# Miniprotein binders against q9ydz1, part 2

Target 1, 329 residues: q9ydz1
Amino acid sequence: MVQGLPGEFEDYLYRVIASLYRYAERLVVVDYPSSPTRRSIDLIVSLPGSRVVLIKAIYDASLISKKEVEELSAVANSLGVSAVIIAERMGREDLLTGVVYDRYGVNMVNLETFENFVSGREEVYVTRYKDIYTVSISSEKLREKRLEKGLSLGHLAYMLKTSRKSIYEYERGVMSPSVEKAEKLVDILGEEILEPIDILTSPRKPVSKRDFDKPEEALVGEKLLELGFKVSHAKRTVVDLVAGRSGEEGVGSRIMIVVKRSREGRERMMSRIMKGVKMGSILSSSLYAVVNREEKSLIKDIDYTKTIVKDVREFINDVSRGRVEENEE

## First folded at step 15 (miniprotein)

Design n5
Fold by OpenDDE base, fold request of step 17:
Structure n5 (fold): chain B 329 residues (1-329), chain A 95 residues (1-95)
Amino acid sequence: as target 1 above (329 residues)
Amino acid sequence: SPEELEEAIERIWEAIRIVLRAFEREEQGRLEEAMEKYREAVRILEEVLKELEKVLPRIDSEEEREEVERVIEFLREAIELYLEFVEELEKQLGE
């Protein structure tokens, strides 16, 4: 267990918060679990244009596990929101400004790149996957500008010292050029062929999976899948399950569920519920607390938190009846 | 084997689906049928638990062992929960 120094993680998270506070419409800090190295989500940020982003902030991205990134991505996908990793380095390598990295199917950028993106100060065109750098080019603009110059696929391929197939693949959007080839394309055709990368668009969409961490969670998850929700189980954040469904009218229902843990004290569950309410406020999501019947009486005093407290049977029955209380804003 | 664990997991999901059908029966006021389904689910989970407990000592991979141990823990908690559902219905039918 590489225990990163507690201070470096906290200091970097605060740096990210201080930066994003300038650009965010809303910002929620997700301080659960208490250990930053076991937390899949550090921040939820509402950006201009009603774009909500789940952020993992970590100074060294080599310290984030694949399972944490997969959870971040899965939760974001189920809620219909974006996920991003903000990091300064990956092991011994510093993350370059103006480069979008693929980290386990989630976009990863340094803080400066993210600030530039959210402020609209600088566009990003370069992606890195493993050790390969590529430049984002509009396939349509590439073809358009090639034709305006009177260049055949073969002639442009010759100028780039590449194959006709490569040019054809660029114009079909099935391949992106290397930096060197993109520079030559820009020199020949102009910079209008460049297509800015939307950092908030994940390179991969996770598939909803069944998981059984707890009996109640398994029942809830299976029922929500049967009802056509996207479902993700979460082990490294405030909530245990998230679900989302697109409505007929395009109004998607978002559900977050806190399941009481057998060894979890009331105070800890209440803390998770209160943090879940904060998450729900920015996500426009209903928060449910699933508890045992005996515990329901103990938690009923939470009506003030906009949290719906149910036992597992009541929850499943309510959801089956289509009574997902959408938080009507 | 990985195949045996996959089969065990499929049976667990079958039991979970049976419990969801039991909830539907309970909501319909068909309490006897709900109780029978809960008992069926418990039986399946107990069988799977017994199988996994026998296989656990034979697992050489630490990763596979940890996975089977997590499944065993789930099975124990699930059996307990589903038995509570049976007991609640037994009380309602005995009154």
Scores: ipSAE 0.698, ipTM 0.920, lowest interface PAE 0.7, mean pLDDT 87
Fold by OpenDDE base, fold request of step 17:
Parts: sequence; C-alpha cells; structure tokens
Structure n5 (fold): chain B 329 residues (1-329), chain A 95 residues (1-95)
Amino acid sequence: as target 1 above (329 residues)
Amino acid sequence: SPEELEEAIERIWEAIRIVLRAFEREEQGRLEEAMEKYREAVRILEEVLKELEKVLPRIDSEEEREEVERVIEFLREAIELYLEFVEELEKQLGE
C-alpha cells in the first residue's frame, strides 16, 4: 500500500504552482521521488530576466530535513541557479509576510512574500536567522547619509545608544542592525539607507563536497572536478549528479547525469531519464545517462529524448576530450 | 574512530583516481598498464573493505554505523565494477 501523501502537501504544492504560473515564463514540476517529504526539488521556474529558480514547496518547513536543504542548495550552486523554500509554517509558528528566513543556508519565505517579490509589489528588508531579526541596509548609503547630516560615527552611535564599533561594522557591511536600531537609523538618516533583499541570492554558498553513492558516480564526479566543474551529488531528485562550469566567455556548461543503479529496473531508469529531460529543458542542461556496456543497447532506442547515453569509460573519455555536448536550445 | 573512517575515505579516493588513470592508459592503447592499474585499485579497495568490516562491530553510534555500512556497500560495488574492467581487458589481450 503506497501510503497516500497527506492531502495537505499536494494541496499546498498546487497552490504554489497556481500562483507561480502567473509570473513564470516556464514552469516544470519535479515529481520524483514520489514522496514529497523525500524530495529536494519540487519546482523549477524561469522568471523574467532569465532567472531560474529551484523551489522546495512545503506547508510546514519543520518537515524538511537538513540534508534535503543542503542538496537543494548544492544542486542550485553547481548549476549556477537560485534556490528558495516556499513555506507557510515552521512547526507551530506561521511565517511572517515581508520576512526572509535563513533555513540551513537557503532563503525561505511564505507564498505571499514570494509573490510580492516576483511581481515587484513589495520589497523585503527583514531577515531572520534563528531567533534574530535584522534589517538589510546599504553600507554605502548609510555612510553617505551620515556624512550629509554632518554626524560623526561617535555621534550617531550615541543617538542609537550603541558603540562606535557597531556603526563602523554597519558601514563595512560586516553586521546588520536589529529592527529597533534600523528604525532609529531610518528616522535619523531616511529610508534611502534600506537595501531590498534579493530573495534569489542565497545567504550562504555551499562548499562542494566530494561524495559517492555509486562507483560510476564517484568516477564521473571526480573527473568533472579535475576538469574544473562544480559538482554536486543528488540523492533526493531525478538525477544523481549535476555539474556546472562558468566559461571564460560567460557561457556556462551545465550537465546533469543519471547513473544506472545495479538494482534499478529499466522502467525506473527510463522514468528518471524522461523526468531529467524535462528538468534539462528549463535548465539549458545536457542530460547524460551513464550505463553499463551491456545495458547501452537497451537504452540507445531513446534518441528521441535528446539524452546522451554512454558507458562510464566513454563518458570519461568524451569529457576529457572536451566533447561536452551543450544542448543548444 | 572518525579518523580511521576519514583515512579509509582518502584511500578510496586514491583508488578512484587510479581508475581514472587506467582509463587514460586504455584510451592510449596501453592495455597491460591499464589492467595493472585496475588491479591496484581493486587491491586498495579490498584492504579498506577488510579494515571497515573489522571496525563495524565496534561502532556504538547509529549514525556512524550507517555511514560505515554505506561505505562498505560502495566498496563491494566498486570492487565488482573494477574487476569487470579487468576481465574485459583480459579478453581483449587473450584474443
């Protein structure tokens, strides 16, 4: 008995989809794996200005694991795209509109905040990390407006009942003020010191870690690292590896790899390939299927999917020769 | 120990790099050298596997046990795959 997904998750995902269809140029639903609570990516959305976003949509963000968020962030970073969590709650706490939460190094917002951001209706200035609220300010504008008012660092610090060091750290961008201090700064210096938060810019860049799940995956991953790609392993989405390299000329190569598992049936691998093709279309990424030599004949009939089918040795040799096929769409 | 697992993982990555060098030799038509590199990689992985199998019963942490079990599963599958590469080259050299 496939325990039916709690209706609440499907309903919320549909609500997010219905909202984003109004603003998206392209939208792909990622329905793998079948359990949403084990899926790192639910949606891929192309927004105006060629901004691609990987979205995790979950009603209660307390149900998303650290490993799922780390995978979402790692995949996005390797592909050179954004990652966002859209949620309404964190356990018993409702997410506030107009607040950007840091969830394991990924920005998390409610649906209303994301709609307001994408539509340009409202800017967001407040970030929450754990229990600490801070306001985003322009370090340059803060200094400019302070000097225009003829205020020294010491005088402004006195007015805020804080240290000279705190004002200096704000003007260096190494610290953000609390809500209470930001309100006083705005009262003294004006609203022009506020800097809107780009929700699509992750608060932390993940460090690419070497990992392995399959022998072929480890070989592919290590070779792509040797070639200067950013590589991320994925266990909770359609593909097993993603790789990206920023070209010198600004054309970044993006690669997604599906590696056949020893215990994986042909039908399951085909399902992953077909879903990977849908992901590749919006990501402008080549999709590779790495299979055993014996299995290559069984999958070659899939030329209709624009999937490049190789054995591990052929793949390694092709990438070593600079034969990375870029999907020119 | 966590340090023993880190050392084991470093040796696994060494074996993986040796296999990548074996592919380069195979592409160059240096099949005997490729085969010797595959055998070297297998030997390293078999040694690491034997070490981890001895340590596994002594792990009290469930999280650490699951990680070592994951690495052991990888090692078994990697040894099998690299032995298949050896067998394929043995057939090509015996013809």
Scores: ipSAE 0.682, ipTM 0.914, lowest interface PAE 0.7, mean pLDDT 87
Fold by ESMFold2, look of step 15:
Structure n5 (fold): chain B 329 residues (1-329), chain A 95 residues (1-95)
Amino acid sequence: as target 1 above (329 residues)
Amino acid sequence: SPEELEEAIERIWEAIRIVLRAFEREEQGRLEEAMEKYREAVRILEEVLKELEKVLPRIDSEEEREEVERVIEFLREAIELYLEFVEELEKQLGE
């Protein structure tokens, strides 16, 4: 693979897009920052069943920094959506089809695995864990089938050439068997003990991160935290801050914010606003643009169908009032 | 030192929260209280800035130096922003 050239990174991304067009209800390409090695998110897709997924697509995942993946994870967590990395290799190692890998707490699969999963053609059962492959099993079905066969924990352990403690741990969901042990379990108890992995579960839930590269962003983020939102500050995507909060009706609210920078020209600010609108559209989220007072009048004349333009003080006052009205349903 | 930077960051967040309280006072029409809170936040940030400027020459680690420089830049920008809040409020009160 020839690294370091923008075209080769975009070629893999286009392969992913071409594959997913067939199954996605909606798909948005995130093209900010322009450099693919500096972006935390490459795609946002809406899949059947109202599943929204943030995707990082890169041929060799060893080129992804920890900070890049942590931002992807934090943004997904704050918005209450899934995240996944689609890659074909990790350094010198090719990713196997049908296996879920981990990259800094985010699920990673090759394109064939992802396509087979979302299309419903194949389930995924195997995870790479500490340099071995383990198989996902149903603790309930394992116990049920063992008892149907009249087998004690000790008898099953003997048949597998493992400890009684291991069988106990499998039945409690504390431990997953290796592929070798799982094959023996299936031979004895049947295929019904296998449990599919949902590769689209939410990433690990990190604590909402406080960050401050910009004073306006810090004020906005801290206020949203006070109001009970999960908040993430982003440096490697089109928006500066994302926030999400679950509602009692099962419908959460999502907020995305572009914060005006002191040295940012109006052209660049407008470009980020327009790109943020695209991201918000697929997330069913309002976009807020936080600008200084001088620029507010200029951009109010532009058609912002889903964009709300405020200065910092106005934003904070308005979101505080929304909290009051939310509680007086 | 890393311990000094962590204490400085905690004080910065306290100042940020003070500004949020100032916004609340201003919305309630309590403009003198809001202005007092903005000024309090500025004093906190100015003190932190002075402390970090004293530490900066002692830093051997390039990573730690860059982190402190980033915080110093934030402090300067935040002080400017909070002083703009004060100036706007003074204009309102002067009439």
Scores: ipSAE 0.754, ipTM 0.942, lowest interface PAE 0.6, mean pLDDT 83
Fold by OpenDDE base, last read:
Structure n5 (fold): chain B 329 residues (1-329), chain A 95 residues (1-95)
Amino acid sequence: as target 1 above (329 residues)
Amino acid sequence: SPEELEEAIERIWEAIRIVLRAFEREEQGRLEEAMEKYREAVRILEEVLKELEKVLPRIDSEEEREEVERVIEFLREAIELYLEFVEELEKQLGE
């Protein structure tokens, strides 16, 4: 495995940051863990229209583990935000501009494609799954334009050298055409049949999973699940647990939790808390530190963080009483 | 078996839910009932731990072994934490 030189990862992340600063309302760099190949999240970006995106940025996407992508997706889903992978390559293959790839249930694009999307410069219509390229077509527009031209399903199928069933499946949105078939459809029916892909809409919605890491984390996670939160445990980012609940008024409560590890030094925990505060600022999320009663005094003296420090019982009781301090920003 | 591990995991979650109910009892000032629930949770976890420790040497798959070892580590830490909750209540009731 050619581990790309440490510099190549930093250089690519810097290129992604420098690009996205032009379009982002807010940008937070998630520098934890220090190794880029152990991080599930590299960036959090607020885009115009209140769209928040968790970004994994890596030059070669073949170096991303399934577990990192699953965590990225799970965290994003629990917080009610989007996730995307920005990469230039998949091993020896360069990612094509204007193509959305599926990487373990998360959309993956090159930097140019993402820039084009966020700037509104160019819409994206092509998806690749494995070795198959398909084009996104509006089922409604396809049917509308077919009928306007007086074409039957059978006649259009004949023109495309395909089955009547395939045309019917396109008009039902249950199948997307190949590039070759889509080109012929556009030639016959016009470009108005194309439907732009929302890169920020993940192809798969992860299910909240229970995970066994820490006893305190398990208690907190179970209680939040009982209260109807989506919950995800995280092992490759700043926080250990994230939770979100959609409110009736559309602003869902977002919670991030740092649980002190028995083997974790105070300095490392404080570093995570400080980085977690930065994440919370862009996510409009409350940050909790769950600590033992004895450690609570040691962390409370650190008045410089908007972090709510609780023991596990206090946290459970506060959440049960609806005393989740929402950061009203 | 994978089924035995799944059953063990469900029993662990039952114990966790019992602890959450113990917190509710403690918050209600029903300290004796809370303490009984913590002890019940500990008993369940100790039983599961003993079962998993007995099965661990018989696991041939390294991946499955690592998973069971992680669950065993969790169980040990959870038992320790829940015993601390019992001790705290015993102190409050003895005062």
Scores: ipSAE 0.653, ipTM 0.905, lowest interface PAE 0.8, mean pLDDT 87

Design n5
Fold by OpenDDE base, last read:
Structure n5 (fold): chain B 329 residues (1-329), chain A 95 residues (1-95)
Amino acid sequence: as target 1 above (329 residues)
Amino acid sequence: SPEELEEAIERIWEAIRIVLRAFEREEQGRLEEAMEKYREAVRILEEVLKELEKVLPRIDSEEEREEVERVIEFLREAIELYLEFVEELEKQLGE
């Protein structure tokens, strides 16, 4: 039982968990912070094919703040993993099955759509941005099938009651057709023109930003940026900072950092470390705890956590020397 | 102004970068040079803090006020931390 969620949110999160357990290789529940409306990440899931996904699960997506979605996306991008929102409604509107919505640059789907995608039962072709529905088509297949039918751009445009320019933009992949136009294209050219949407591929990639909540966090973040890491600061999850760097051999170093707050008690810090270790195991990420020198002795006795405890200077010096302990699992 | 806050933030990042260079000097055994860089960073942050504390009463926007207050809190904590780095090195050189 995740203590402290409103009943409706708990019920929906448990529904999502129960669904995903059937398909996930690994699943970690991120129950921090305790308030669901202040939490950027609810689940981390390893899917078949070594795809790791950060999930925000909420029944009503109108309750998700822009800042939560931006953090979810930023953390995912820095770690080189996917992000998705699973929701049933947006205010008064139910999310349709078989539709991918854009919520602040992250893909959002209902649970049924996500289950269908992960299980391979049904492919998804429809996107919604604001009030506009479009269908994902292969620009190459569209052109190929048009030519096989002996249709000119102008003739196909006439059949669709659209401009030659619109057909040309579809074949260049710079525009997607409306549902109505896509239906007509499928009727003329066949279903082979449809291109399945990868729900796990976000439409927008966030840029690493400098941020600071704590002096130690600012120093760590800036140093990791100087070393060529992608860096994201997090305020709404277990860790305070995440960083990732692609290696030459494709093995990327992933780092998560918990920075002790001056007002944070030892027990709370330990709770974050323990939860961070669970996150690290599924993310193949090293977990660092950055603490003051005086506090280092108090936390080192926690050898049961695969957590590297350092002061800010020691951390920066070690990372500068390339002493990133890669957890090769 | 938003521009004054942006300039203040850039000066804070300059001080942070100076502290990172101080760590490099400390690691090289150049403790006196490291201390001078920490003191330089502290001076910059103290100047920014004094500027923001003077501007804070003149901010009419609640959102801008809260942002400046957060930056002021950061500056106080950063100054304290960087002074601790100086004191630690002073002890090492005095022993």
Scores: ipSAE 0.695, ipTM 0.918, lowest interface PAE 0.7, mean pLDDT 87
Fold by OpenDDE base, fold request of step 17:
Structure n5 (fold): chain B 329 residues (1-329), chain A 95 residues (1-95)
Amino acid sequence: as target 1 above (329 residues)
Amino acid sequence: SPEELEEAIERIWEAIRIVLRAFEREEQGRLEEAMEKYREAVRILEEVLKELEKVLPRIDSEEEREEVERVIEFLREAIELYLEFVEELEKQLGE
């Protein structure tokens, strides 16, 4: 029995997909693994302006594990793309529209907030970390408008019933004001001090971690690290490893790797390769399938024009020679 | 100890790097040197495996036990793979 997605989760993912189809240039559904609570990436979306986003969509964000979010963030960072969580709730609490939440270092918003952001209908200024709401303010505009009004740091602090230090920290961008203080700042200085939050800011760079999932994957990962790639192992998506390197001219080579598992049947590996090809098409990444020499003959019949099938030695030799087949756009 | 596991992990990564150097030697046509490096990597992994298998029964923490079991599984699969590399080179050199 394919334990179907809990009906609420399937329904929510479909709602997110149906919404994003209106705004996306390209959309790929990542339906692997079949269990939603074991999947780090649900969608890959290309947005206007060549912005690619990895999306985790879940109705209740309390059901997302730290390990799933860390993987989502790591994969996004290695590929040089953004990551976001789209959710309606955190346990018993509904996510507010117009608020950017933090979930294990990844931005989290409700669907309406994400639609408003992508469509340019409404800008987002409010962040929530734990129980603390803050408003995004331009440190430069805050200082500029304060000086235009002839207000000292001390005078503005007095008007806000706060310390001179707090105003100074706002103008340095080291602290954001509470909603109450931001409202007073806007009343005094005008709305031009507000700075829209880019929800698609790249997650904080996780350090590339070495991982022991498979011997072939460990060899590939270490070699790509030696070649100066950012590398992330993935256990909860189609591919087993992702790598990215910034070239001199900007977006460097992106690599996605499917490593055959000892217990993985041919059909399952083929399914992962096919799904990986779909992912690669939107990520402008090369897809490699690393297989044993005995299994290479079994996969050669895969006339999938966008997948390079290699054994681990062939792969390592090819990447060492600089033969990362860049998918020409 | 956690420190002993960390040391074991560093030795595993040393063996992995040795295998990467073996691939470079193989690509250069230095097959004998490649084979020696594969055997060296296997030896290191077998030593680490033997150490971890001795420690495993003494681990009281279920979390630490699961981690050591995962590393042991990796070591077994890695040893098997690297021995296959040795056997392939032995066939090429014996021909």
Scores: ipSAE 0.671, ipTM 0.911, lowest interface PAE 0.7, mean pLDDT 86
Fold by ESMFold2, fold request of step 17:
Structure n5 (fold): chain B 329 residues (1-329), chain A 95 residues (1-95)
Amino acid sequence: as target 1 above (329 residues)
Amino acid sequence: SPEELEEAIERIWEAIRIVLRAFEREEQGRLEEAMEKYREAVRILEEVLKELEKVLPRIDSEEEREEVERVIEFLREAIELYLEFVEELEKQLGE
C-alpha cells in the first residue's frame, strides 16, 4: 500500500456491495489487482432489464488515474456494456446527491444517487463538468410549453435575461441551461420540461486499440480485429483482452482472454482465471486461457468445464472456423 | 527518433499479420508456404530490433527511451515465439 489505509478502501467497497446487493440480479467482485487505486474495475452487476454495468467504486476519485478510467471505459465499450464510477468525493470536493459528474469521460455519481436511480426512487437531472452545473431539458417539451404559453424565443430570452440564441440552442439540444436558468424555465413553463439523465450510457471511446504487451496477445487481438470485433487490451483487471461484436443474432458475441503475465506464478494465474470465470458468467461470455504447452501444465488443475484452454494457433483457428462455417459460400 | 519508432511499429504490425497469414496456410495444409511466411516475419522483426538497438543509446528523453525499451522487449519475445512456430512445423515435415 502507498496511499490511504487499506481498511478505508475495503470499507467503502463493502458499503457499495451491501447497498447494491438488494438491487442487482447478480454481482461479481473483481478484487485484482489487490490495490484499489491500481485496478480499473471493482464490481460487475447485472440489473433488471439485462443491463450489465462495470463499476469502479472508490471513496475519493482523485486517487484513480486516467489510465484506470480509460481501461474501464475501453473494456465497457468493447463488451457493449455500461460503466460508472461510484465515489463520495473528488479531492476536497464532496459529490452532491442527484448530480452526475465526469471523470475522464465516464459518469461518476455518489452511492445515494446510484441507489436512487437503480431503485427507480429518483431521477437525475443535473450534470457537473468542472465548475459548471447544468440541467437536462427535453428539447421537445421546452418548445411545446413555450408555444402553449404564447412566448417567442425573444420573449422567453428576455424573461430569463439571456439571448435568443441560447433559447434556440436549448430547444435544439446543443446546449443545456445552468441551474439558475433552468429554475426560471421551470417557474415559467413547468417541471415537465425536465429530462432525466441515463447515468448508465456507454462511454464514448475509440472502439478498438492495438497493443502488443505480449506476442500471443498481439496475434489474438489483431485476428479478432480482422473478424470485426471491438478489442481492448487490459492491464489493470483479471483478464488481458476483451472483445465484443455487436449485431449478431440480436445479441453480441463476447470473448475474454487470459494470458500468462511476466513473472506470474501458478497461484496468481489460477486466481485470475477463477475470477475471470466469474466475470464471464455475468457477461454471458466464455473465458479463454491462451497458453503454450509449458504454461498449460502450470494451470493443469483448473476447471476445464468453465475455462477453454488453447494455444494461440488453436484459438485463432477456432475463431476463424466459426466464421467460415457460418458463411458456407 | 519518434518518426523511426513509428516506422518500426508499422513494420512490427506487418510481421504480425504475416504470421496470421502463415496460420491460414498451415490450416490449408500448405506447410512450405507457412514456413516461408514465419521466416519472413522473423526476418522483419530481427531487422527492426537491430535498428532500435542502434538508436536506443542516443535517446535523451527518459519517456521515449522507456517506450523503445518496451518495444525491444516485445521484439525479442515475438522472435522467440515465431521461431517456435518454425521449429514445430519443421518437426511435422521431418516425419
Scores: ipSAE 0.779, ipTM 0.944, lowest interface PAE 0.6, mean pLDDT 85
Fold by ESMFold2, last read:
Structure n5 (fold): chain B 329 residues (1-329), chain A 95 residues (1-95)
Amino acid sequence: as target 1 above (329 residues)
Amino acid sequence: SPEELEEAIERIWEAIRIVLRAFEREEQGRLEEAMEKYREAVRILEEVLKELEKVLPRIDSEEEREEVERVIEFLREAIELYLEFVEELEKQLGE
């Protein structure tokens, strides 16, 4: 109901930054595009244990659209990193501490929950699911503890005032109990049945999408797909195209690309490149700028920004021969 | 109409892949084969463009009309880009 002024959005972002600065090994702010409600990523952090997280930080999550969240998710999945939304409310509802919410397939938590999780102060067990709160439990431990106490499915169901089928489904992992049922289960069987939630899991279902926005971008994206990369076309962040190919242990190649736009002046192009270089540094990825041949000489000072400048044919030749991210030695 | 747009999009992707093959021929020094591929891709895009321009007046949905117009804009830009590839290759051949 209240439109956020730039200062109000920046106040919450700065609050998130100040809180996370103590735990992050590195932190990069992404401030493009300038409108907080139109950008998909607000900051990137590297956490101990080699965990990189793309963060959307906004006080009221109802102000971000499905398109922004799907881009956040797709970029994270293509790069093989985590994504999370940090928010204090969703419309009229305040987000509860210790609860994981879902926003278009991306985990959403309040700042206190995120801080407690990354600091190791508290585990997270509770998810908001279809207007009720459910608790994550270990199917294996549930069955083990039930049998240890000599309880049948039916007897446990009577104690919880639920069906025998519900207990069976809890033990198969098909269903999670409500908070009410979980409290009774813990009282009967002990807290060992609880299963912590990792709120920093990579999105499960990538939104791989071919894109027709620019002919150069389409050529690059299709070639990268041919080479086995996961590819995301982005419209709400500093780069236009992101690609990644994960290794067996999640280590792999990452490519980030800015494609010069037809009416984009040198100053705007340079600004995107500089911000993209910062994004690439925390992701251990070089930034490529794809421009036409005439424009290469006009933007030769870009070379001092640690950006690799190519036309579309040169880029595709290099990547098809495996010459991406190669350093000059 | 949605079926016609879907087929048009697949033909556009075929042209894109043909250009990728043209890049490969050019790298191999097969310049005449590369030029043939570029011109084939342009022909495909020009045919799709003509087809979509015939369909555009028959579209009632504003959402569908905007999508077709976006694809038409892409086609015009892609044709110009691919023709630039041809022009540059012609200069290398001295023709």
Scores: ipSAE 0.747, ipTM 0.940, lowest interface PAE 0.6, mean pLDDT 84

